# Ledger of designs, part 15: VHH binders against Intermembrane lipid transfer protein VPS13D (VPS13D)

Target 1, 283 residues: Intermembrane lipid transfer protein VPS13D (VPS13D), of Homo sapiens (Human) (q5thj4r3276to3558)
Amino acid sequence: LKIFISAPYWLINKTGLPLIFRQDNAKTDAAGQFEEHELARSLSPLLFCYADKEQPNLCTMRIGRGIHPEGMPGWCQGFSLDGGSGVRALKVIQQGNRPGLIYNIGIDVKKGRGRYIDTCMVIFAPRYLLDNKSSHKLAFAQREFARGQGTANPEGYISTLPGSSVVFHWPRNDYDQLLCVRLMDVPNCIWSGGFEVNKNNSFHINMRDTLGKCFFLRVEITLRGATYRISFSDTDQLPPPFRIDNFSKVPVVFTQHGVAEPRLRTEVKPMTSLDYAWDEPTL
Below, E stands for the ipSAE of ESMFold2; O stands for the ipSAE of OpenDDE; V2 stands for 0.75 times the mean of E and O plus 0.25 times the DockQ between their complexes.

## First folded at step 5 (VHH)

Design f36 (from f35 with D53G; framework vhh_6fv0_2; at its last look DockQ between E and O 0.07; V2 from the best seeds 0.00; counts 0 for: pae E 11.1 > 2, placed apart)
Fold by ESMFold2, look of step 5:
Structure f36 (fold): chain B 283 residues (1-283), chain A 126 residues (1-126)
Amino acid sequence: as target 1 above (283 residues)
Amino acid sequence: QVQLQESGGGLVQPGGSLRLSCAASGFTFSSYAMYWVRQAPEKGLEWVSTISGSGGSTYYKDSVKGRFTVSRDNAKNTLYLQMNSLKPEDAAQYYCAREYTYSISPWGTSYEYDYRGQGTQVTVSS
């Protein structure tokens, strides 16, 4: 009777977080992990195999216990080490009535070639990186927390300076995974509509001030390995997605179909033009 | 240990020039974006300029665009700020910084400046 064994896996932790791995529903953590892995990111790849033959070939992971001394890290939904790109939410339950912490970890699997044909390299990295390539200080929030805030920032928003990057994790998995942005250095700038970040894309995002003037950023989203890089840049040197020319002698007012909010109407004065991008990109 | 050492500050008249340097050690310099920040007396910390790890992208605060130039020499692990046409409002303690302050919140992990060292003083006087 021949025993079939899967190829060795090298688990490479590039998240900057302590991670603990095991076979899903196995009784013990994967071999080669020690107390130091609970406290800090391992600098070395972890050689992993599915040792428990009574369980499916699925891996799971959690945050190491040392980073949140009073928290209880949970194991994520099992994932295959033989697949391609993926993402998992790693949760830490906190004491009292505090909301849990969520870390979005990207997974990228590379199969070996030649002499390494039986080896899989599995890279773990932060799933979302917000890369501020604009000249503005930016604020970010999940749409459900940005909605109704006007020019204010919701509790726990994230900000970046020009030229800076920040790792982003969704505060809530049970709300729509839509990101909003606003310019922090423009007076009375209101939050953008929500947009998805979990696919490659390139578009202009529209923000308005309280007088209805549109401001734009170029958003470019690229999956690089295990990480979606969401880059925000100035649009001064780019053509707008839409240009509305009013050749008439009267003002023209329009709204995006399906958008009821009165402040999101747009007026084009007689004999003038303006640049436009969707107020609500998901509609 | 990450070490950053600023130098090149001094007294200069309005319209003058200075070149600041920042010697870096204890990390892979070319892998990190670097920043110049400044702090005037009794004022908060102000971002001035950013340069990518490769040096291919540069960013400037509007008030210094066209007057300041950030650069880096990755072979020497050194960051530079060329300051031309200096104005009295540019007077400050200047710091170089590497990104990444690890922090945790319900909204995610954020990064902030690391500006270790004493900084270098720039004074603009008539």
Scores: ipSAE 0.006, ipTM 0.405, lowest interface PAE 11.1, mean pLDDT 81
Fold by OpenDDE, look of step 5:
Structure f36 (fold): chain B 283 residues (1-283), chain A 126 residues (1-126)
Amino acid sequence: as target 1 above (283 residues)
Amino acid sequence: QVQLQESGGGLVQPGGSLRLSCAASGFTFSSYAMYWVRQAPEKGLEWVSTISGSGGSTYYKDSVKGRFTVSRDNAKNTLYLQMNSLKPEDAAQYYCAREYTYSISPWGTSYEYDYRGQGTQVTVSS
């Protein structure tokens, strides 16, 4: 005996976060969800249907309780599963004086094909994906933390090995959403300037070591579906955005306009040239 | 079309050795870092090792450091994993991958892979 189970919607979680789903304004969570769904991302699609005919055909979701045991996840604004792409903000209220957390989740609906023509595949995607296409181990941090100005774990960062990608969620929504990167396999490499990651763009990012030497990565930001992919690659075959030529017999010192940090000053020795990219890409 | 084919798995006794191979085709092999991942019974996929495109940089899971060695022959489009001093805990289906995505949570790290082979089974007898 073969039993065929079908559902109009397949909810696929690719966010790396535990998500709980229900029909909007429903009293109960969607069927097929268990404790494990509160703790970790489900690897299996959730078969979903609108069971409450008295409520609109809208879905809502929240963060699972597993990742923030002391927090209270809130349900997001209802969204349709019938098509299109969008983003929902999932909030977690924290106890005490801790700021609330916000996770932006991408939603992408695709129609099934063939035997699944009547099924909508709903992909819940991370809003940001860091893609390390470089030969370096990379570390990433929100600018405030990279600068040691954050109130929480200023030493906290995420990392990616060469060729890997990692889901990224902003640790603090009340801080500027600027990403910093550094080379972990380069001695004394310090954080880059903060750069925006919420629009298509391509540029060189400059990272300095404690001696002031510059290192570059090419950053490419592309929106695919509901996810911004931020790709980092080596610059060996790419010309730098700037080349500074000092053909004089005296040293020349330059600084990016608006940058006051002494370590970001550069001296160009007489009769020398150096490659350069902005130290602070947001200025 | 990207193709990866793992081989070299088998049954070994604890303390034994195996050498896995991964034949790659359909892409410029030397331009990509390659990965070994494994999946043990009732466990999720876990990262084992990474080697840079040039082979100049290698990374290992802590539990396999000193025992496993990743290498590659770019001329042959082949990735290798030398596994020495094998332990029962190393028993798994081993995959080579070209790209992978992972997420970190308090409950562990999850992995997704864009391109991987069919895998090769490594069994370590108790």
Scores: ipSAE 0.025, ipTM 0.440, lowest interface PAE 3.9, mean pLDDT 89
ESMFold2 (binder alone), look of step 5: mean pLDDT 78; pTM 0.775

Design f37 (from f35, 13 letters changed; framework vhh_surovatamig_d1; at its last look DockQ between E and O 0.51; V2 from the best seeds 0.00; counts 0 for: pae E 7.8 > 2, unsure alone 64.0 < 65)
Fold by OpenDDE, look of step 5:
Structure f37 (fold): chain B 283 residues (1-283), chain A 126 residues (1-126)
Amino acid sequence: as target 1 above (283 residues)
Amino acid sequence: EVQLVESGGGLVQPGGSLRLSCAASGFTFSSYAMYWVRQAPGKGLEWVATISDSGGSTYYVDSVKGRFTISRDNAKKSLYLQMNSLRAEDTAVYYCAREYTYSISPWGTSYEYDYRGQGTLVTVSS
């Protein structure tokens, strides 16, 4: 006996986070979800249908309890599973005086093909994906944490190996959403300036070591679907955005306008040239 | 079921060469970047090389640059690691691993390969 199980919606979780789904305002969670779904992302599509005919055909989701055991995930605003793309903010209330957490999840609905023409594939995607196409091991941090500010995990960062990608979620939504990067395989590499990652862009990011030497990566930000892909690559084959030529017999010192940090001052020795990119991309 | 099976390990003298292979099954091989990682005795897991899904891009840890070459055959669902000029410090169990976009919470990072083979031992000794 062969049993065909079909559902009008396939919920595909690509966020890397555990997600729990239900019909909006339904009394119970969607069928097919178990404890493991609270703990980790599902690798299998969840077959979903609107079972509660008394409620509107809207879906809601929350973070699984596994990622923040001491937190209370809240259900997001209802969303349609019928076509389109969007973003939902998933909130987690933390105990004590800890700020709430917000996860932005992309939603992309696609129609099935062939025998699945009547099925909608709903992809839940991370809002941000860090793609390391450089030859370096890279570390990433929100600017406030990179600067040693904030109360939670001030030295925390995420890392990625060459050629790897990592889902990124902002640690704090009440801080500026500026990303910093540093080279982990370069001795004494300091964090870059913070840069925005929520719009298409392409630029060189500058990282300095403690001696003031500059290192560069090319950053490319591209929105695909509901996900901003932030790609980092080597700059060996690319010209720097700026070259400073000192043809004089005296040293020249320059600083990016608006930057007061002494370590971000650069001296160009007499009769020398220096490649440069902005220390603070947001200025 | 996703499977990765390494082969080609063995004993080799310093300066020698060895070619590792990894047979992949149970997934669309051509859609994933692939990795070689290794674990030396008494040491943790170390990344060795990465090759992009198409094979167009390769990355290496500094200590193996110029000596090791990662390659793939998507038609055969195979990953390779050509190791030349082997050194004693290259002694390790070598694992084939599939790219995994790992999830990181705002307050913690865990990097783990979703799939890795059983490994193949490479011993470089005189």
Scores: ipSAE 0.032, ipTM 0.453, lowest interface PAE 3.0, mean pLDDT 89
Fold by ESMFold2, look of step 5:
Order: C-alpha cells, then structure tokens, then sequence
Structure f37 (fold): chain B 283 residues (1-283), chain A 126 residues (1-126)
C-alpha cells in the first residue's frame, strides 16, 4: 500500500497579514492552524478540504487576532476555492466605537500541475505592493503619520532596501489614503507630499532635505491582478517634469498653488536654474 | 530546512580580489531576491548588495560600487560576490541572505534579513 498525502486546495498567504481560514459556517477553523497563525503571516501553504458535508463548499477568512489585540476580526463573505479571481474585504471591529479597519485581499485560483492536477492553488494577495527599484533605502508611511515628522520616521513606518519589495496596508481607513516616501540614506531627507496609489499613474515625487534641496524618484503605479504595484526608481536618466530658469538679476521665489507650508517655498537664485516636481502631487 | 552556506573568504592584501559563494537549499531559490550583508568586528550588520530573483537588477552600497559584483546561478542555486580592489575597511564576516518580500507586515518598522549561515571571514591586511 502506497499512500500519497495531499489536499484538494493549497491556501497560500502572500498578503503579509496573519490569516485564519475555515469552511463558511463551519463550527471549527481549518486544521493545521495554530496560535502562531493568529500572530503573524504564514509562508507555508495551508492544506485545505471541505470537512463539513452539510455546508456549501465555500471558504471564509479573517485577520489573525494578534495584529489587533483589542479588536474583533470578522469573517469575510464566503468565496469559492474553485472559481477565478476575486477580492474580499476583511474587517476588524475596534473597541470603544473606534472606526473599524478594512483590509482588501485579492484571491487568485490556479490549478495544480503534474501530480497535483486535482489540486487548486489559491493565492491571497495584498491590495498594494511597494517595489523599490531605486538605489536608495526607502521609508513609507500614510500621510497623516508622516506629517510633521521632519527627518524622523513615525511609529509604524515600513522600509525597503534597494531592489526589494514590501506589502502595504493602510493603518487607518478614516484618514486620507495618501502615501508618503522618504530617502533613508540621504542626510536630512524629509518626507514627500502625499500621493494616491489606487489608480494607474506615473509621475516624479519630490522630497527635500532640511536645506530645501529637491530629490526625485520616479513613481509608476500599475494594477496587476488585484494588486497595485507601486514602483520607485531613480530619475538620473529622466528629465524632471519642470525646470525653472531665472534669467533675472534678482532671486525668484515661488510656491505650488494651494501649498501653505513655508518650508516648501522655492528660491531660484539670479541667473540659475532649478529642477522641480510638485511638492504636493494631489493638489 | 532552509540552508545558506557561505564560502570563499580568506586573507587578502589590499588591492587584491576574492570571490565569495553561497550555496542555497530548502527553498525555491529563483523566487527570491538575494543579499550579501557583512559584519565588521564590533559593528552591526551592513547591507552590501542586492540581486533580483532573475538576476536582471543589481544594487550596491556606495562604498563598494565599481569594486564588487553580485551574481547568481538559479540552476545551481548559488549566489556569488566578486570582490575586487579590496580595502582594509572591507574586513568583515560576509553572509548571504534572502528577501522576505511577502513576509513583512505593513505595521512593522523595518525590513529584516533572513540569513542562517555562519558566514565567511574576509580579512584585508598587509
């Protein structure tokens, strides 16, 4: 007797979040999930089958309890493991009437190959992926938390090395969904203005040091499946969006229309030029 | 079990060359960006170089640009670092590491290296 142990579904968590799975309306969580799965993401596939014969073949998931210890994660709307692509919202109810949290998770179903032809690989993907194609170590934060930080990083920032990627989820759904970036390996670099990441786009993002010198990255945002890939690259091969030439004998000072921050004023000395991109891209 | 085994270190005069290698096993090597990191005596870990999963993109810390070359062979599950024009300041234990692309929580504060080897000592002195 030769026995090959397999399951009809492999659930693969690429979201960077702790996820717990079960058959929809079943009494118990799927086997093979432990307290560690409540606390952190798992890189190992969960081998899943529908054990409750009296319930429909639908799966559900929730956020692991450890990421929000004082919150109550809810189970999402049921989904088929035999279908195609989809997106589900995973909610966490917060105590004391704090705003609830919402995580959007992509679902991609692929059939197995070879020995696994009767197995579906179900991939759970993040809504956003930050892809650092620049030569700099980068820090990222939601605008509200980056505001007023100067050269410091707020609690809860994330970072990437050159050539590396990281998943991103909004820490607060009730704040503007604007991302900021900062060069971590440039002395005294201050956070960029906020930019949207929920649509295809391509632009230069401006960051300044404490002396007002501008530094640029190219940002390219592409929807791939259910995931927005936000790519950051160097600009030394690209012209800036603007160049300000001051042909006069006096300094010229300008600001972006609608920007009140005095630090973001720009001086172009007499008979010089300065490269520029919007300090606040959403204005 | 994930294993990363470094080799190729040794004693080299300033201006000399060494080639480090890293043998990987226990994971799908071609799916990960890979790093070299180093630890000089009495110092913390310093990132040295990154290579993308396909090998199409490479990145270096400023102090080694033009002197070091990172490469990989996905068929052999091997990572390499060619180190030319070595300086005394390059003396360190060198480790290879893999990327945690889908393993970092966005509520974390920084990206972590995944290394498991004992490293390989590079000593540059007269």
Amino acid sequence: as target 1 above (283 residues)
Amino acid sequence: EVQLVESGGGLVQPGGSLRLSCAASGFTFSSYAMYWVRQAPGKGLEWVATISDSGGSTYYVDSVKGRFTISRDNAKKSLYLQMNSLRAEDTAVYYCAREYTYSISPWGTSYEYDYRGQGTLVTVSS
Scores: ipSAE 0.025, ipTM 0.569, lowest interface PAE 7.8, mean pLDDT 82
ESMFold2 (binder alone), look of step 5: mean pLDDT 78; pTM 0.779

Design f38 (from f35 with T109V; framework vhh_6fv0_2; at its last look DockQ between E and O 0.32; V2 from the best seeds 0.00; counts 0 for: pae E 11.8 > 2, grease 24.4 > 24.2)
Fold by OpenDDE, look of step 5:
Structure f38 (fold): chain B 283 residues (1-283), chain A 126 residues (1-126)
Amino acid sequence: as target 1 above (283 residues)
Amino acid sequence: QVQLQESGGGLVQPGGSLRLSCAASGFTFSSYAMYWVRQAPEKGLEWVSTISDSGGSTYYKDSVKGRFTVSRDNAKNTLYLQMNSLKPEDAAQYYCAREYTYSISPWGVSYEYDYRGQGTQVTVSS
């Protein structure tokens, strides 16, 4: 005897985070979820159906307790599993004076095909994905932490190897959501200026070392589904956005307008040229 | 179950060559970038090479550029590392690893490999 089990919804977690699901306003979590789902992402789709006929056909989710054992995950606003895409904010209240955490999760619903025509594939995706297509090991940080202004962990950053991708969540939602990058394999590389990652864009990012030398990466931001992919690439085959030519016999010093930081001043020696990109892309 | 099994390690003289293989199973191999990493005695895990899911892009540690070549056969679910002109400093336990990094803290994201094999030992000695 072969038993076929079907469900109208397949919940697929691609966020890298543990997620727990239930029908909105239900008393119990959705069936098929176990302790392991609290601890780590599920690699298998969760078969889901609305079991409570007295409640609306809305789904809710929260962060699993495994990633923040001292935190209290809250259920997000209900969402439909019937078509479309969206984003939900998942909150975690932390103990003490720690700020609350917010994870933005993308939701993308697709109809199945063929034998699964009556099934909706619901993909839960990270809101941000950092894609390192450069030849460098890269570090990423929220601007306030990169500047050492954050109080929680000023040295906190994430890193990616060449060719790798990493799911990114903002450490602090009460700070500006500006991303900084630096080259980890370049001695004394300093953080770039902060840049926005929540809109399609393409630009050169400038990173300086302690000697003032500039290094560049090409940044491409593309929204696909509910996920912003931020791709970083080498610039060897790309012209810089600016070239500064000093044909005079005297040194020329320039700064980006609005930038007062001394380390971001650039001297162009007589009869020399310099490639340049904005030090502060948000200005 | 995701499994990675490295092979091809051994003892070689300086200047010699080895070809490492990594057999993958339990996942859609062609959907993941794969990594070679190594760990020498009393040293931390060190990245060696990355190859994209399709094999279209390859990346190398500077010290192995020109000597090592990463490749993959998606039909065979196998990752390769051709190591030429081996040096004593290349001696290490070599691992293949599957791409996965995630953020699970209010201070950032930790880089972790999703899966890594048991490794294969490479020894370089005269």
Scores: ipSAE 0.020, ipTM 0.301, lowest interface PAE 6.3, mean pLDDT 88
Fold by ESMFold2, look of step 5:
Formats: sequence, C-alpha cells, structure tokens
Structure f38 (fold): chain B 283 residues (1-283), chain A 126 residues (1-126)
Amino acid sequence: as target 1 above (283 residues)
Amino acid sequence: QVQLQESGGGLVQPGGSLRLSCAASGFTFSSYAMYWVRQAPEKGLEWVSTISDSGGSTYYKDSVKGRFTVSRDNAKNTLYLQMNSLKPEDAAQYYCAREYTYSISPWGVSYEYDYRGQGTQVTVSS
C-alpha cells in the first residue's frame, strides 16, 4: 500500500534553528507545527498551503521561542514561496535595554520531481557560513566593531579552529556589511580591512602585525543553495597578488592609494623584496 | 553512548616515534571532522591537528608540522596520530575530539570540542 500526499509547498528547515511558519497576516500558525518546533529544528519537511483566501500568498517565519525563552521573536517580512526573496532577517526582541538579535536566513526554492512535480521545495538555511580551511585559529567581526581594536577582539567576536566552520549573522544591519578577519595564533596580528561576503569572489586578504609584516589568507566566496560559504585557506602554495622588489640602495615607502592610515605604509628596505595584497579591499 | 578511547602513548627518547590511536563508537564516525589536542600538566588544552570527515584535508599546529601525521580509517572507526622526531615539548596527555555545536549567538554558532576520553600520556625523556 502506497499513500500519496501532495501539497504545493514543502518547507525544509536546514538552519539549525527552530522556525515557525504561517501565511503572512493570518491569525494562526500553519498546521503541523507543535511545541517541539518551538524548541528545536524539525528534521521533516513542513507541508504548507495558503489557507486564508483573503490574504496574499505570502509566507512569514520567526525563530521558535525555546532558544530565547525570555525574548520575543518577531515575524519577518512576507516572502513568496514561488519566487520569493533570497534572504530574510529574523529578529528577537530581548528584555531590558539589550540589543535585539538578528538571524540571517537564506531561502532557496526548488521544483519538485517525479510524483511531486506539483510541489515546490523551499529550503531555509543560514545565509553565511565561515569555513576555516587554514592552519590558523581565526577571529571574525563586522568591520565597525573591529575598527580601532588593534590586536584585541571586540565583545561577541566569533572564532574558528583550523578545519572548522561556523554560521555567521550580522550583529547590526545598519552598519556596512563588511567582514574582518584576524589570525589568533600569530602574535600581535591586527584585524584585516573589511571585505564583502554577499557575492561570489576570490582574493587574498591582508593582515599585518604591529611591526607592519603582512600575512595572507586566500578567501573563496561561493553561493551554495541558500548559503554563502566563505572559505579561508593558507596561501603557501599560491603566488602573492603582488611582489615589490627594491633594487635601489635607499629605502622605498609605498601606500595603497586612498589609504591614509600611517601604520599601513610599507617600507621596502634597500636590496630586498616583499609580498603584498591590498590593505583595504573595498578601495 | 558516544565513546572515544585513546591509546598508543608511552615513554620515548627524544627523536623517537609513537603512533596514537583513537577508537570511536556511538556515533557515525565518517560524518565528523576529528581533532587531536594535548595538555601538559597544569597547562590549558592545545590544539595539535585536524582531519576532515573524509580524510582528504589535514591541518597541523606549526610546531608539529612535518613531524606529525594525522590519518583516519573510517571502516574501523579509528583516528591515528603518527608522531615522529619527538621533542621534550611534545610531552603531554593526548586526547581525540570531535566537533560539537554548543552555543548560539547573534554572531553565529561556535563549535567546541566534544567527548574526550581519558587520553594517552606521551613522555619524552633522555
């Protein structure tokens, strides 16, 4: 005996977070959601239909209450399950004067196959994944929080061990969405310049120690389904973007155009060379 | 139900070799990246090496690079650390570990080490 069940939408939660769904502006949550969905990610798809015929065919979602029992999760802006937005911010209002929490959730819509051809699979996943394929322990922060920190880490920074990955969410949507990185296992390593993570890209990122020595990581950013994977790897088997040779008998000093910061000047001693990548990738 | 059991430690002269093993049970071993960490007496845990779930990628602390080799046998649920050219500073209690999701914050989810066994002692003396 086979029982065929068909619904227009299968909502698949790959975020690692509890998610609750409903039709936007409807008064009740979608059927098939229980208390355990408030507490943990459901492993099975949610079968979803637009039940309220007087409301637009838009879906909304929120974080399940269980991971922030003292907070109030808010519903996100409505999105279409047929061709909706690629990302939504899910917000949780916290008690007192604490800043709100933000989760960046990617949305990927896939057509059904075979006997599910009338069904859309809608996949929800974290928007950003930081993937440390380097030999270093790495620290990450939004540029506005990393600015002025020197070799220190701002409160709430994120770190990864070599070979590990971590989900990332922007702490502030009103600051530039630029990421900075720092080698945690190199003495006196200073935060990198900020770089974008919301487009496919490949480049070397430059970090310096307090004496001005440059250290590099290779950054590879690819969109995989609903998630940007931002991979960091060692550069020891890669040519540097630039090599500056000083064949003169006097020191030469150079600066990236548009960078006024005095510590980012670079001296090349007489009869020596050094490898370089841009200090400020956004310039 | 998750168990990690280290073995293969012992006393070795400087320049000698040891091979550590970690027997894993109670989880799908082939689905996890695995780690070696070590602790000298009265010191914090120190990361030594990482191997990806398939074994295709390996990572090492600078001080052991070229001397230590991490490997795994997913059919036997076993993780290995081949330690060559041992130095006195390598003496420590060695543990294997797997990744584990521990906390959620606005900055993301951080992974912490999960389920270490009793460890295996490596002693390097003349």
Scores: ipSAE 0.000, ipTM 0.375, lowest interface PAE 11.8, mean pLDDT 81
ESMFold2 (binder alone), look of step 5: mean pLDDT 78; pTM 0.773

## First folded at step 7 (VHH)

Design r1 (from f37 with D53G I104F; framework vhh_surovatamig_d1; at its last look DockQ between E and O 0.05; V2 from the best seeds 0.00; counts 0 for: pae O 9.7 > 2, unsure alone 64.1 < 65, placed apart)
Fold by OpenDDE, look of step 7:
Structure r1 (fold): chain B 283 residues (1-283), chain A 126 residues (1-126)
Amino acid sequence: as target 1 above (283 residues)
Amino acid sequence: EVQLVESGGGLVQPGGSLRLSCAASGFTFSSYAMYWVRQAPGKGLEWVATISGSGGSTYYVDSVKGRFTISRDNAKKSLYLQMNSLRAEDTAVYYCAREYTYSFSPWGTSYEYDYRGQGTLVTVSS
C-alpha cells in the first residue's frame, strides 16, 4: 500500500529553533504540530494549508516554548507563502526586567518540481550562518560578551570545527551586533575585535595571542536569500591588508587609532617588516 | 554530482580493528574538511572525527580518542578511519560526510550532515 500525502505548502525549518506555525489570526495552530515542536526544531517538513476560510491566507509563526521556558513567545507579522523572500522578527518576552529576545528568521518560498510542482516549499532559514572553511577550530561570541575575556570563553559562545557550519543567533539584540572570533587551537589566542555581519563584505580579521603575535582569518560575508553567510578561511594564500616596514635603526611602535588596549600595541623591530590587519574592524 | 561511498564495515569482536574507507567524487576533495559520523541503533547521528582539507589537523569525539585515527589521501580522493580497540558501543552505521551544520537546542547540539554516503555498518559483538 502506497500513500501519497501532499499539501500546498511544505514548511521546512532550518533555523535550528523550534517554530510553531499558524494561519494568521486563526484560532488554532496549524495541524501536524505537537509538543515536540515546541521543544526542538522539527526535522520533517510541516504540511501546511490555509484551513480557516474566514481569515486571510497569511501565515504567522513564533518561537517554541522549549528554548525559553520562562518566556512568552509572540506571533510575528503575517507573511505570504506564495512566493518571494523575507525576514520576520520573532520576539520572546522574558519575565522580570530581562530584555526581550528577538530572533530574525529568513523566509524563502520556492515552487516544487516534478510531481510537487503545485507545492510551495517554504524554507525558514537562519539570518546568520557561520561557515568555518579554515583549518582551525573557531570560537564565536558577541562583542559585548567577548570584551575583556582574553582567552576565556564567555557564556553563550559557540564553537565550530574546520569545515563545519553553525547557525548563529544574537544572544542580545539590544547590544551591538558585532561578532568576535578566536582560534581555539592556537595557544593563548585572544578574541578578535568585533565586526559587522549584516552586509556583504570581505576582510582580514586579526587575532592576537597573549604575547601580541597576530593571526589572521579571511572573513567573507555574503547574503544569499535571507541568510548572511559568514565564511572564515585561512589566509596562507592571501596577502595581508597591510604590511608594516621599519627601515629605521630604532624600534617603532604603532596602534590602531582609537584602540587603547596595551595588548594591541605592536612593536616593529629595526629593519623588519610584519603583516597587519585592523585589531578593531569597526573603528 | 557529489558522491561519497563508504566501505570496510563488518562484524568484529571487541578489541578488534577495522579500517573504513570512503571514496569521494564530484568535488575538489582537498578543498574540504571531511568527517566521519555514525548512527547507532536507536540513536541520532553522532560526530566521530574530522580532518582538515590538507590533513594537517584532526579532531575526535572524546569516546574514540586514542583508538580511532582519521586520515586522507587527497590524490586518491579517499578518506579513512582506522578503528582500533573496538567496543560494543562503537556499533553503528558509519558515514563519510563533507559538511555538516549544527544548531543548539534545549537538549544540546543537533547536527545535519550534508553530502554523506550510504554508510557502512560496523558491528562489534562477541
Scores: ipSAE 0.007, ipTM 0.312, lowest interface PAE 9.7, mean pLDDT 88
Fold by ESMFold2, look of step 7:
Structure r1 (fold): chain B 283 residues (1-283), chain A 126 residues (1-126)
Amino acid sequence: as target 1 above (283 residues)
Amino acid sequence: EVQLVESGGGLVQPGGSLRLSCAASGFTFSSYAMYWVRQAPGKGLEWVATISGSGGSTYYVDSVKGRFTISRDNAKKSLYLQMNSLRAEDTAVYYCAREYTYSFSPWGTSYEYDYRGQGTLVTVSS
């Protein structure tokens, strides 16, 4: 009598979120998951096998219940552990009439090679990774939460230190998906305008202090596997996007078209030049 | 109780070398990214170098690339900064810092520098 055993799957959670897995439409969660997995991201890979022969060989996942105690996490659309890269939306239904929370999770399947040919590694990744390659301590927030904060950080902001990275998930799917950044180690630095992160791009982002002085970072956004890596670096070695030369004997004042905020005006003193990047990148 | 104790500072000639050490205790050293930061007289705090918890990744401010090497010994719970080709501009108090996670939320993590030591003074002069 021969016993057929499915190839082992290693489920690797890089999302920073608690995740619970099961075979799609199965009656029980996958073995080896405990209450700790409901509360925080597991630090260890999960060995997974399809145990229910009456169900298709598809996996599903949900957010662990511990991070939204009053919410109801739902199982995502089933996915193959033998397929290529994909993305799944993991939803948490909230009390009352509030919009649900949505976490976008990348799925990257890597087949074994050589002596590991029967092993399949499935990596669950955040949709966004904020990578601080600058010399500054950086704060990040969704634009709606950064508005009106001045030099302060809103509740639930994210920060990174130089040479470090952090995973990111949108706090609100019903607000514009625009990210803002602020230099935390520059006195009186105010949040940048919002920028998109859902596409490859490269640009300078402008932040100002309370006196209107501009500070720049270079932002590089690259899709790597299922994750947008949003890299922030210093601009000292880069030409600015714009240089405004004032050859007159009087100051010249300009604003970005469509930006009404008086704080975001720019003065170019007589017979000087300054570097500039858009205050509001989406306008 | 978290302790970070810097040592190895002193007076050195331009072009010279110096090795800074940081003895860590009171936490799981290998779980934390570690940093060297410095403060020159009359200036703000400047980041110098970062090393991951495993030691596999290192990052440097541009002004020290190729001259400074950050390293760690997780068994000895020690962080090091090898400083070569020292310049007058490197004169500063050097601090050892760990990456402090001061909040964790569903959408991300917030980090701060956690430096607790007195620092160690490096003076580069003829």
Scores: ipSAE 0.321, ipTM 0.726, lowest interface PAE 3.2, mean pLDDT 84
ESMFold2 (binder alone), look of step 7: mean pLDDT 79; pTM 0.808

